# Designs tried in a protein design chat: miniprotein binders against p81326. Part 4

Target 1, 226 residues: p81326; the task's number for its first letter is 1
Amino acid sequence: MLHFGGFIMEINHISKILEKEREEYIRNKVEEYLKQGFSKDDAVNKANQSWRTYIGHRIQDVIYNLLKKFLKDSGLKVTTDKALNNRNLPEELDKVKRLIAINYGEYLFLPDADVIVYKVENNDIKIIAIISVKNSFRERRFETTYWKLKLKESPVTSHIKVFLATPDKDNEISYKCPNGKPKKMRIILEYELDGIYFLKEDFEETEKAKHFGKIVEDIIEISKKL
Below, E stands for the ipSAE of ESMFold2; O stands for the ipSAE of OpenDDE; V2 stands for 0.75 times the mean of E and O plus 0.25 times the DockQ between their complexes.

## First folded at step 16 (miniprotein)

Design t16 (at its last look DockQ between E and O 0.06; V2 from the best seeds 0.00; counts 0 for: pae E 5.1 > 1.5, SAP 70.691 > 70, placed apart)
Fold by ESMFold2, look of step 16:
Structure t16 (fold): chain B 226 residues (1-226), chain A 120 residues (1-120)
Amino acid sequence: as target 1 above (226 residues)
Amino acid sequence: SEERKEWVKMFVRILAEFAERARSPRLVKEIVELLAEIAKESKDPELIEKIVEELAKIAEKATDPELVKEIVRLLAKIAEESKDPELIRKIVEELERIAEKAKDPELVKEIERLLKKLEE
């Protein structure tokens, strides 16, 4: 546990570390889009959107690998929505998929669950938490709250904790009342979700808004109560 | 896939940056072990070479003599299991460089033993 706390506090610098790659990435992407016939302005806009998606995926991958390592000794397993969407799904993961799926009549969809934590006891699978990783709140800003509300509608899924992990580089949700004015997005996300975990140092800490370094301890504590 | 290769390469860069910034020797040791594990599982010679370079950098900056010895053993293990003569040559060069800078005669002797094993 002490190693995770120290290790994950270093993750507060992940955005800065990855920003070192931004200039080269953008240059290469602009060249690709220019070759496709886009104008310079369009190519730059598309490259910046591509970078935001790329960074989000990289942060997700880091979170997945760290949680997998540090939850292993507590008997907790970790998977991703990408792994659950594979055609050839092992029986264990097929059960995980079915335990988080939401029914929309003739269709069955997975919630936005970048990382999923579960345990196996006597061939019984218990979903502990899902973690959505957001690098930006310009699009799909309340998608995570929608999925939490849908999960609450069934006794099979109502116990599942839904967390948001974010560097929030642009301070979109870091403070509840910046400049004395309530920030709707922060207030609603904190109210509806089970926790927001920041991958940075500067934010307004509350009972639900914490440093990412606390997430392993919180997940283990929750798992002991299930 | 190319996307997966870039992800693993990025993860190695992130781990190396964590090791550079780390205050805790225990954290640096865990990072070293993760880097070694990634190298063992990889089939990508460019990635393995990058990991070797990062391990050598950590060894140069380390203040804990036991950490340096562990890194030396991990580098030798990577070389022993490798079929790539260019990688083995690079690891030998890094081990020799560590030995040249070492002030601990026991570390130099251990590096010499490991280099001899790699010859066999």
Scores: ipSAE 0.113, ipTM 0.517, lowest interface PAE 5.1, mean pLDDT 84
Fold by OpenDDE base, look of step 16:
Parts: structure tokens; C-alpha cells; sequence
Structure t16 (fold): chain B 226 residues (1-226), chain A 120 residues (1-120)
């Protein structure tokens, strides 16, 4: 067991550090929106929405860069859905895009895939895992679950592992039964997904709910079975 | 473990990227403090050197004189606690570079004071 113990504690600080930027970010955005002619209430609301988007992207970038670096030595590659949203893709990424596409009859659509892990062997691409990154679950609570279920419907994509990575800043899914009451969201996400990885220490650990520090090892192990 | 070292190196890189993109001086300060803490706890000269480089970069881009002063003090502290002559030399070089670019006479004097202490 690679004792990622020291780094694990440091990842927990990333969320805290990012959250410290919130007050100043909100203030600046409120001023910006006021200058644009919005009311004070509208400016505050828009600023809060902007913050949610901003912090979400930052956390996603962190996770992407971490996975990209730590999986590199194992010969695994990492990309994003954003990188796949291009008309002119390199052959490798075009193949990746096709291998994660979900069939809707006349149309193929991509799942939300903040991070995509794949390997290239003998010019064949194998998709290993999709990681959805969420800072909070206020919006689109079961979106990742939907994509997991859709991926299971095809023999082409059924093998793809779907993971959720989150700091769960609002403690929405950190515990299954806090105070003896089952948290529906935690239970459903843990049941439907292949794993939940927390960027925090204060959570209920289970077979599927782990600290983010274990995600690299888990992905490498899955890749060896593919 | 080698793996732990790689994680910490990556974390330092991430922190550096955050500092570069930070819109909040407070966030930059927090990152600087965290980098300093990592350096203090690290026994890896290569990692400490990387942190020194990142701190120096942050100092060069910083618009807050107080932040620059803090970074300078942190660099000096790292040098004082270091037993590696190469690292000390590198820190001295970075401090000198900061002093050369500094527009604040008080900062220059502080750096000169710290450099003198490092030479003792």
C-alpha cells in the first residue's frame, strides 16, 4: 500500500485554500456586475454562480493534472471532454471520442467526462475510466450516475469505470447515515458508480468510497485487467 | 518513498500554477505559506530547490511589497536551515535577483541584511 499519507493531507488543503479566495472573488464580481447595471441582488446571485463555475474548473484542473502526472509512468494517458470538443482531432483522440460515445439512435453524444483515462496498446485504444469532478452537489446530483448507467448499456462502453472525485465541501455525501438517517445521494452514488474518491479526511470510508489518494492505484489495477 | 516524493513534487507544481492564476493576494499568501511549510518538512534537496524557484517566481510577479518581503524572509530561513551549500548559493542568487528588481529601498535593505547573515 503506497502510503500516500503525507500528500493526502496536503490535497485536503487545496480545497481550503481555494475556498479562501471566494470572498474576494465574490466582491470583485459583484462590483463588475453592478457596473454592468445589475441590481445588487442580481449581482450577488450572478457572482455566486460565477464562483461555483470557477471553483469547479479549478478543482477539475487539479485532478486532471494530478492524474496525468501520476499515471504517466504506468503508460496511461489522460484527456478531457473539453479536449475532445474539437472538429480536428488527432487520430488518437478521435478514437477516444468514439469509444466513449453513447448511442441515442440517430445521434451519438459524449458523457460528461471531466477526466478520461485510457491506454494505447498495439495501436488499439482501451478506455479505462471516466472521472467526474464535483465540488458540490447542489446542481445535477445524479448526472454522473446517469452517464454510468448509459455506458453500461453498450458492450462497447460497459467496461468503462466511472468514478466521482469530490471534496464534498458541504458534506452532502461524506456519510451514509449521519445521525441514523440514510443520505439518499450517498447511497445511490456509491451503489451506481464504481467508486467515490474524497479530497478530504472527514468521510465514511467503504469499499467504494475512498480517499482520493487511492485513485491512481485503483486505475492502474483496473488497467492491468483490461 | 519515491512515490511520495513524486506526489509532493506534483503538489508543489500545482501550488505554483495556482499562484500564477490567483486573483487574490490572500490566496497567493496562503500558497506561499504552504510552500514554505512543505520545504521545512522536506528532506529532499531537489524538492526544496524547486520550492525556492517557485517562491522566487511568485516574488517576481507579486505586486504586494509585503508579500515580497515575506517570501524573502522565507527564502532566508530556508537557507539558514539548509546544510546544502548549493541550495544556499541558489537562494542567495535568487535574493540578489529580487533585490536588483526591487523598487522599494526598504526591501533592498532587508535583503542586504539577510544576505549578510547568510554569509556569516
Amino acid sequence: as target 1 above (226 residues)
Amino acid sequence: SEERKEWVKMFVRILAEFAERARSPRLVKEIVELLAEIAKESKDPELIEKIVEELAKIAEKATDPELVKEIVRLLAKIAEESKDPELIRKIVEELERIAEKAKDPELVKEIERLLKKLEE
Scores: ipSAE 0.048, ipTM 0.471, lowest interface PAE 4.2, mean pLDDT 86
ESMFold2 (binder alone), look of step 16: mean pLDDT 79; pTM 0.778

## First folded at step 17 (miniprotein)

Design t17 (at its last look DockQ between E and O 0.56; V2 from the best seeds 0.00; counts 0 for: pae E 12.7 > 1.5, pTM E .733 < .8)
Fold by ESMFold2, look of step 17:
Structure t17 (fold): chain B 226 residues (1-226), chain A 81 residues (1-81)
Amino acid sequence: as target 1 above (226 residues)
Amino acid sequence: SPKWVKMFVEELARFAEEARSPRLILELVELLARIAERSKDPELIKEIVEELKKIAEEATDPELVKYIEELLRKLEEESKK
């Protein structure tokens, strides 16, 4: 058993526990939106969007905290997109922000990176990886691949590994060829990204598609090569 | 590996302390107990026991408190083996 593999079962339990609260959460949110004057259909849609945001942010927060603690002993630091959007950034985080920014002519934008891993060497910062945490693929299926492609366009960002972490509860990308038919979304994500890390046991494991428990080891190995 | 599990236990305990649903708290307590039953690390077991005691002290549901105390008794009996 892998040092992290049994832990994946444990983290899946927290997501399943939150899903059992879904009905009450949705009912309360629908009531809130109805009081604000929304139609029944709009209130239900807004409540479902609220739930997806809530559970996604909670899972993201757990991943962030655990990566921060487990990577610290290896000299690696972890921050988030939210922290980088703060108006009053410490100098170190301002450098991180500048090192991942994407140039769109007269404008600079941050990629949508939920978690960023970096190291500090001799007052220089090197970005190691960004991790996108996706609870579902209903609306922004290929956002992570877009940001990977943009990061590849510059020599200052082309080394940055882009990972996707997901429970994939609806089995949208768990297998490459279910029933002998290619699943285009899984094939494209695996081709374009540096790794997909599943927060569940039932998926097709490949060199790029792994149990989430492998992500710490993989990040440490990458950091040693840079 | 033990450090990762300890951190996860701490996050689960924090979540259980903040939770308002007795069903959610119960499921988190059961998960913590299963981690302790599988573990060979006495420091991790000790931390889980302390977190379960804290949850029981703060719980308002008497059936939840009774259940946690039964789990604690089971964990203590396993430690004598």
Scores: ipSAE 0.000, ipTM 0.279, lowest interface PAE 12.7, mean pLDDT 79
Fold by OpenDDE base, look of step 17:
Structure t17 (fold): chain B 226 residues (1-226), chain A 81 residues (1-81)
Amino acid sequence: as target 1 above (226 residues)
Amino acid sequence: SPKWVKMFVEELARFAEEARSPRLILELVELLARIAERSKDPELIKEIVEELKKIAEEATDPELVKYIEELLRKLEEESKK
């Protein structure tokens, strides 16, 4: 049992640390937008949107780098959808791209894939999991679910596990039925996805909803079955 | 120390190095220090000390540098006990 559990709890702090920059970031962006001629209300709204994008990318990068390091020893590889958006891909990444592509008839499109975990065996690539990283669920709440469902429609991609990793800062999906009221988003996400991994301690744990510290072990276990 | 702890420390260190916010760097430094204190693993402490030294060398904020130096002193003193 990789003692990931106790120490990975410290990952919870990364999100908290990053959130401390918000006030300063917002202030600076508001000033910037005011200088550009936006109204105060527009400047604040734009600053908040900018922050969401900024913090989301930072959390994604941290998670990506952690997974890359932790999975490396298991012989697993990681990439991102951004890395696949290149005209000149190495053969390996070109194969990865093709193996996660969703068929829309005349077109193939990639799912949103902040992290893609795959293995290479005998020159064959097997996609293990796609991890979506979300800091908040204000926009596109079921986008990850959509991609999971689309991936299930093809025998080429149906085996790919889709995970959500989130600090769930606003406590939108941390509990299924807080105060007896069902949280539709939590219930649906947990039902449709293969797992939800929380970068926090205060959440309702279930078979599919676990602390982020379990994600490495779970991915490794899945990889052994493929 | 588990190999993953080392990897995590390295990642935190890298994150600190990439951080442009002195406040963020400070928080990460503090996190590294807490990890060192909790681990009681001499090898891990040594690694964290090395990473903290790197962060200090790259830091442009004199107050941050001073803080890191103080942390380093504390960690070194604890490692000798």
Scores: ipSAE 0.018, ipTM 0.437, lowest interface PAE 5.1, mean pLDDT 85
ESMFold2 (binder alone), look of step 17: mean pLDDT 73; pTM 0.653

## First folded at step 18 (miniprotein)

Design t18 (at its last look DockQ between E and O 0.42; V2 from the best seeds 0.00; counts 0 for: pae E 7.9 > 1.5)
Fold by OpenDDE base, look of step 18:
Structure t18 (fold): chain B 226 residues (1-226), chain A 85 residues (1-85)
Amino acid sequence: as target 1 above (226 residues)
Amino acid sequence: SEEEIRKKVEELAKRAEEAKDPETVIKIVERLAKIAEESKDPELVRKIVEELLKIAEKARDPELVLKILEILFRLLIEAWEKREE
């Protein structure tokens, strides 16, 4: 058994590797933007924004691939909102798309759904969970909460679990009351969402806040109840 | 034997570090991951994870690094799940 301490060290190493990549990426992008005629400050800001987008997509892809692999043996399927953004969808994905749509009267819109977990039983699709992947909470802090609340408003979607997966690199939601001060974002997200899953060891564990390693088991358990 | 497996892991790790093409590195990394998945020895799994991290640290191609990290996360999650069983 990798000792808890060993796992923490490994995660720390991963974080260090990503940080090294960040430094190189930022340097290269800054040089690129300087050549385009931007000021040094603008170049740095644009490079940082580009990195956030880049790393966010990469983490999302990793989580998607992990869930796809680990849920495969349970007969569960996974897709993404990107895969649903097609005019010509296979019948299965078209059904998935319709079953997660939120009603706004004249319009149906999809929630932000980085990963969608569903099962197929007797040609019927059942949506199990939506996983939102967030690397940082600097922007749109409660967007996932909004979608959860909207999904609850319809009997068609009210059963769908909404989970947040995050490395929480900046420790924005890792603890509820660090130093006796409540972290509003952690408290609200944990209250409104069905679960928060951390890709790190250093966090306050609760019934809803768990290590990412628990997400597969939790999804499988939920799937058995549907 | 456990010793033969350890030697194989070391040889694979060395080959990965010497490999010039990302595809070869990924193949070796996947093989190391398979050895780890099939292993009941936590120390061997740890060693493999450490070697994979070294390979990732030396990799210059961001896509290669991310692929190695994906495999690492898979191994770590599997190891975590096995501890709770």
Scores: ipSAE 0.018, ipTM 0.428, lowest interface PAE 5.4, mean pLDDT 85
Fold by ESMFold2, look of step 18:
Formats: sequence, C-alpha cells, structure tokens
Structure t18 (fold): chain B 226 residues (1-226), chain A 85 residues (1-85)
Amino acid sequence: as target 1 above (226 residues)
Amino acid sequence: SEEEIRKKVEELAKRAEEAKDPETVIKIVERLAKIAEESKDPELVRKIVEELLKIAEKARDPELVLKILEILFRLLIEAWEKREE
C-alpha cells in the first residue's frame, strides 16, 4: 500500500501553486498589452481574462482525465462540452448532447457543462451529473445556478446533478459568513447546486461543500440510485 | 537496486534545479514521474512528489507549472486507485 497521505491532502497544494503563478502571469501580460497600446485599465482587464481562459481550460482537462480514469471501472463514461461541440459527433455523444440541451423555442443550447458524466445501459443513455469548472466568479457569478434551475424545469433532465468545481483562490465562496456577514454567492450556490468541490484546503466544509477528492465516491453513489 | 534508484532520483532532482530551459526541466519531470509510477516504495514516491512540488513552485513558465500539476494529479490518482484495490 502506498502511504501518500489522503487524496485530499495532496490536492490542496495545487491551489497554492496556482495563486503564486497567477500574480506573475498577470504582471507580465499587463506589460505586454501596454506595449501593444492598450490603456492600463484595458491591459489589466485583458490580462485577467487571458489568465482565466488559459487556466480554466487546463483545469477542465485535468478534471476530465481524472474522472474518466476513476469512473471507468464503475461503468460510467465521461465527456466534455468541447467534445460535444464538434461537427461530426459519434451517435453516442450526439445523444448525450441532445439529452442535456435546453430548448429556447427556435434555439437549442447546452448548459454550462464543462464535464459530463453518463452511463450506457442496454443502448440507452442516462446523464448522471455535470460539473462546471470555475476559476473566478467575477463576471458569471450565478451561471451554474441558472443552468441547474433550467434542468429542473423538465422531468427528463431534473435528475441531473449539477456540481461546481473550483480552486476559489480569491476566497469568493469559501466561507458562508466571513466577518460575521453572510456571503450571498456562497449561500446561494450551496443552496441551489447539488455540490461544490474545492481544489484547496482552506474553506468551510459542509454536506454540499467538500474537498474535490470526494467527488468520485459521490458520483458513483448517485449512479447506483438512477 | 533500490539504492541505485534513490541515487538516480537525487541526480535528476539536482539536474532539474540546475537546468536553465523549461524543455529540459519538463523531460526531467517526466522521468521522475515514471520512476514514481513504477515504484513499490512509498517513501521514494513521497520524495519524488516533494521534488516535483519544489520544481513547480520555482518555475516561472506557466506551461511547465501546468505540466507538473498534471503529473502530480496522475500520481495522486494512481495512489488512490491502489488504496481501493
């Protein structure tokens, strides 16, 4: 048996590394944008957007690979919204896409579903959970909650669990009542979503707000009930 | 032998510290990761994880940092899988 310590203990170090590198990345990008002729305010905004895009996609890929590896022996499959946006989808993925899409009259849109967990039984597909990966809550604070509410509107999608995975480096949702005052974002996200999974050590843990290392067990347990 | 492997890990860690270009560091990191994945010695694996964390904290190249994090996730997952079996 390997004596690594707990899975949770090792994941918490990653948040620390990301926080340190973010500051240097943004400093360098601001300098780069200033040299391109942008104002300081625009350069700062573009640098922050660049970091969010860069690291957000990378974290999504890592989470996808982790879940794919951990869930395969339980008969569960994993895909991404990136894979579902390809033109020539295999029939299985096309069916997954149709099962999570939300109808807006003439238009059909996918929810914020960075990573999707599903199973195939007797050529039938059942969506188990979707995971939204957020590095920051600056611009799209309640987007994940909106998609959960839309999925609940139909009996064919209301069973789908909606999870949020986040390093939350700026502590925007890590605590319910910092400084004795309720943090609206954390309280609403925890109330509406099926779970929040943190890629760091320091946060207020509850039955819905957990270390990311718990997500595999939770998904497997849910899949047994569907 | 296990002593030979531990000396190799120390040599690789030293080379990573001395290397100037990210490409060389990435190759060393991948080799350290392979040693950890193949090892049956929990203390050697723990030492390699510690060295990878040190490299990641000192790195200035975002691509290098993310590569090391991906490797660390892989090592942690494999440790978790062995715990279940």
Scores: ipSAE 0.013, ipTM 0.304, lowest interface PAE 7.9, mean pLDDT 78
ESMFold2 (binder alone), look of step 18: mean pLDDT 77; pTM 0.718

## First folded at step 19 (miniprotein)

Design t19 (at its last look DockQ between E and O 0.48; V2 from the best seeds 0.00; counts 0 for: pae E 4.9 > 1.5, pTM E .789 < .8)
Fold by ESMFold2, look of step 19:
Structure t19 (fold): chain B 226 residues (1-226), chain A 85 residues (1-85)
Amino acid sequence: as target 1 above (226 residues)
Amino acid sequence: SEEEIRKKVEELAKRAEEAKDPETVIKIVERLAKIAEESKDPELVRKIVEELLKIAEKARDPELVLEILLMLFELLIEAWRERKE
């Protein structure tokens, strides 16, 4: 019989391994850019941007594939914001896009939602949840909260659950009161979002802040209520 | 036999350690993950997870590490579902 806590601890080591790979990646990219004639400062900035783009998309792909695999037997479907931005969308995905769009008067914009879970019932589409994947909170700290608030403003989108999935390797939101001081980001994110799912073991668990492994069960339970 | 399966896991782990190409390592990782997914022996599953982590630590390829991460999260979710159901 598998000890669940020990299993999560071993998976958390992957985040540390990825940080080690980041350092080597950055060194190699800096050398490449220097050979191309960029200044050292530009080469470092470009290398860091290259890594952030690469790893962020790969983490999103991992989460997408996991949810797609584990939700399909429950009649739930999964797509991404990247897929929704393609031209000539299939009718189903065009409907998904329209059902999450935010109205700004003469303009319609998609929320910055990385992964979208929906179901099809009697030729009707119901959006269940959107998941924002954040590797770091150094930029766009409250973007996910902004989109939750915008979705709540319309009766068409107010039911959509908004989740945050994160490794949070720098412990930016892992605890409510680190060192006895309230952490604004964690407190606001937990208050406003429907859930925060950590891709690591070391964080303060609450009713809304959970291990990532619980996300499938939570989505399925929500879908039964909608 | 459970002992035969454990020896196969050790053989696969050794092959992954000695492999020089990422495609061979990925195939071995996939076989190890399948064995863990189908096993009801918690000790064997824990050993496989440990071997997958060793493979990821040795790898100098972020894509390989992320593939192993995917498989580890799949095992985590299956373990969580087993506890609830």
Scores: ipSAE 0.093, ipTM 0.558, lowest interface PAE 4.9, mean pLDDT 80
Fold by OpenDDE base, look of step 19:
Structure t19 (fold): chain B 226 residues (1-226), chain A 85 residues (1-85)
Amino acid sequence: as target 1 above (226 residues)
Amino acid sequence: SEEEIRKKVEELAKRAEEAKDPETVIKIVERLAKIAEESKDPELVRKIVEELLKIAEKARDPELVLEILLMLFELLIEAWRERKE
């Protein structure tokens, strides 16, 4: 709980901000889907799914911008997988794209890389970290771990750290063993990933599970070892 | 003076409420956030956060909401760092 002279800023405050936006968004999307010929129930369900996607992207944008801002002075650079999805890339980004690609025999595919941190030294690109951003774990719970494992399979990408950043609003992975029951998802994610960074105060801190405020320092430290 | 800063915050908050365009509101939000970042007064920071929350609650522009969220997260991170030092 962040204490500002008696004021507690919780993730709930952020949620409150987003709730108003959600109501309007859902209303508009429901109307849109009704006009497309969907039933009321289908329209509501689709609107809710659309909202989850929408809000997920917004949180990703927030984290991207935070990292970009905080890493700027270190000389480290930040990009996204979305930025790499262009035919005509600048040379630097084309190199980044190639250095995170996963080999599937005849094909190369990119991992899900919401944020990519890299450095440029003597015209050489070194990928430092990939940060996956998740607002909720309802979908694709272990997708980030899959990508981490795939990256480990190649000497080209094995050094790349994979981090998860999340507000974990629903406390899905905030604790390992709440009420004495192991949270499978937390345990697996923490074991397989290089770190989990929480944009909240209420979580079980470990060597790998940290407050988001530490991510910049950790990335900088990793960058010095590469 | 602390009092002058408080008055300025109040004035900025009022201007944000009266603003007709999102761009003006964003500028005010940025200014409020800057004041908060530079402030050593937890009460002032609290007040600014409260004002930012109010602005966000009234905002209809998704971009504006995003900017406010960014500012709030920045303040959260900064406050966390200060507590750990």
Scores: ipSAE 0.245, ipTM 0.681, lowest interface PAE 2.3, mean pLDDT 87
ESMFold2 (binder alone), look of step 19: mean pLDDT 76; pTM 0.703

## First folded at step 20 (miniprotein)

Design t20 (at its last look DockQ between E and O 0.59; V2 from the best seeds 0.00; counts 0 for: pae O 5.5 > 1.5)
Fold by ESMFold2, look of step 20:
Structure t20 (fold): chain B 226 residues (1-226), chain A 85 residues (1-85)
Amino acid sequence: as target 1 above (226 residues)
Amino acid sequence: SEEEIREKVEELAKRAEEAKDPETVIKIVRRLAKIAEESKDPELVRKIVRELLKIAEKARDPELVLEILLILFELLIESWYERKE
């Protein structure tokens, strides 16, 4: 009972409160969009998308704080794509930003990294991994794999591990063959990414699909291989 | 001492119930969370998690509710890492 086992009742209680909050949020947003002149169907769609964006950002903050805390003693540093877009960027972070930027001819863009793990050795910065945080796969379901493929295009970024962290509450990618049928989304994500880390107990565990508690050990092991 | 810490937790929880403004409630929530983070007593951590859940249930400010839930999530994951081995 090393995962959330000792807190099953509390986790269920959290989930219940969160669902009530989601329902209230959506109702309020639908009313807001209706007042702006949107149709009922459009208002509902916009409200659901607004919730997905909102909760996704909050989960990102939690993951950032946890990784920062548990990787510190291993000499690993953590930042976010939000921090890299800051106007007053410290030199260290400016170097991180330059190391992960993707070249599109006359344009340079950051991948959707969410959380970035790196280390500093002898004034050199080495990017270890990026973690993409997704709470829903109804839209943009393969966005993380796109960024993995783009990072492989350059010798300076091809070593970067790309992980996906997700609660996957709707079981969109939790199983390879739900009801005996292959789930393309889970299979492709697991094949293309370096790892999928679930923020829940119920999913099909494999060498690449793991409990989120494994991510710290995995990152540390990767960092030692440089 | 362990007894002093448990008494502090009870006092903080009662003050959170009495507070009307979200700013005061979240300050109390963060103090409770810090006590849980520093504790090696699983029973105390569980008690604090339950008190935070009570505060979230009674909160009327949606942003405050979500903030408390995220703090709870952090505590549970931290407990998970510290007990992995």
Scores: ipSAE 0.179, ipTM 0.683, lowest interface PAE 3.9, mean pLDDT 82
Fold by OpenDDE base, look of step 20:
Structure t20 (fold): chain B 226 residues (1-226), chain A 85 residues (1-85)
Amino acid sequence: as target 1 above (226 residues)
Amino acid sequence: SEEEIREKVEELAKRAEEAKDPETVIKIVRRLAKIAEESKDPELVRKIVRELLKIAEKARDPELVLEILLILFELLIESWYERKE
């Protein structure tokens, strides 16, 4: 049993290593972009953007795979919004796509849904949860909240739980009131979303803000009530 | 046997450190991660985690390092779930 303390230490260590690797990655990418004829400032900006895109995608993939693996035994299925962006979908995924669509009058649009958890019962699909994965909150800070609110507006989608999963490396939402000052983003996200799951140990735990390790159990529990 | 598994882990770790191609390193890392996942022995998992970190620290290719760390992250999260059940 890796004691919870040991796991915490290991996660923290991984984060430190990732930061070190980021620096090397950035240096290499800056050099690459300089060779392509970009200015130093442009090269740095492009390198940073490249890293954010790369690491964000990889973390999302890890979370997707983890959820897929751990939810499989419960009979729950997992997909992504990317998988739904096809013209020719299997019937099951076409139904999933339709069941998460948001009505804008003449148009239907999909919410950002990095991970979609659903169950199939008697050929009927029930959407259980949407998980948004964010590595950082530098951009589109309340996008997940927007989608949650839009999903609430329809009786078709109002039951869908919306969760945020994040390592929150920069402690942007880890605490509600650090140094006596309320963090607007943490407060709003926690209020509007069904849960926030941290891929770290150093955070303020609440009823809605939990360690990522609890997400599987929570999803399974929700699925039993649907 | 537990001893045989430990020896295999040590052998794999050594091979990874000696490997010159990133693909071989990743294959070994995945094998180590799989062993850790299957063993459910906290001490063995800790050993494998330490070895994976060493491999990552020695790797010079940032993409390789990141891949190792992601595998390690997955392993740690999986191990955490299995222990809480």
Scores: ipSAE 0.019, ipTM 0.406, lowest interface PAE 5.5, mean pLDDT 85
ESMFold2 (binder alone), look of step 20: mean pLDDT 77; pTM 0.739

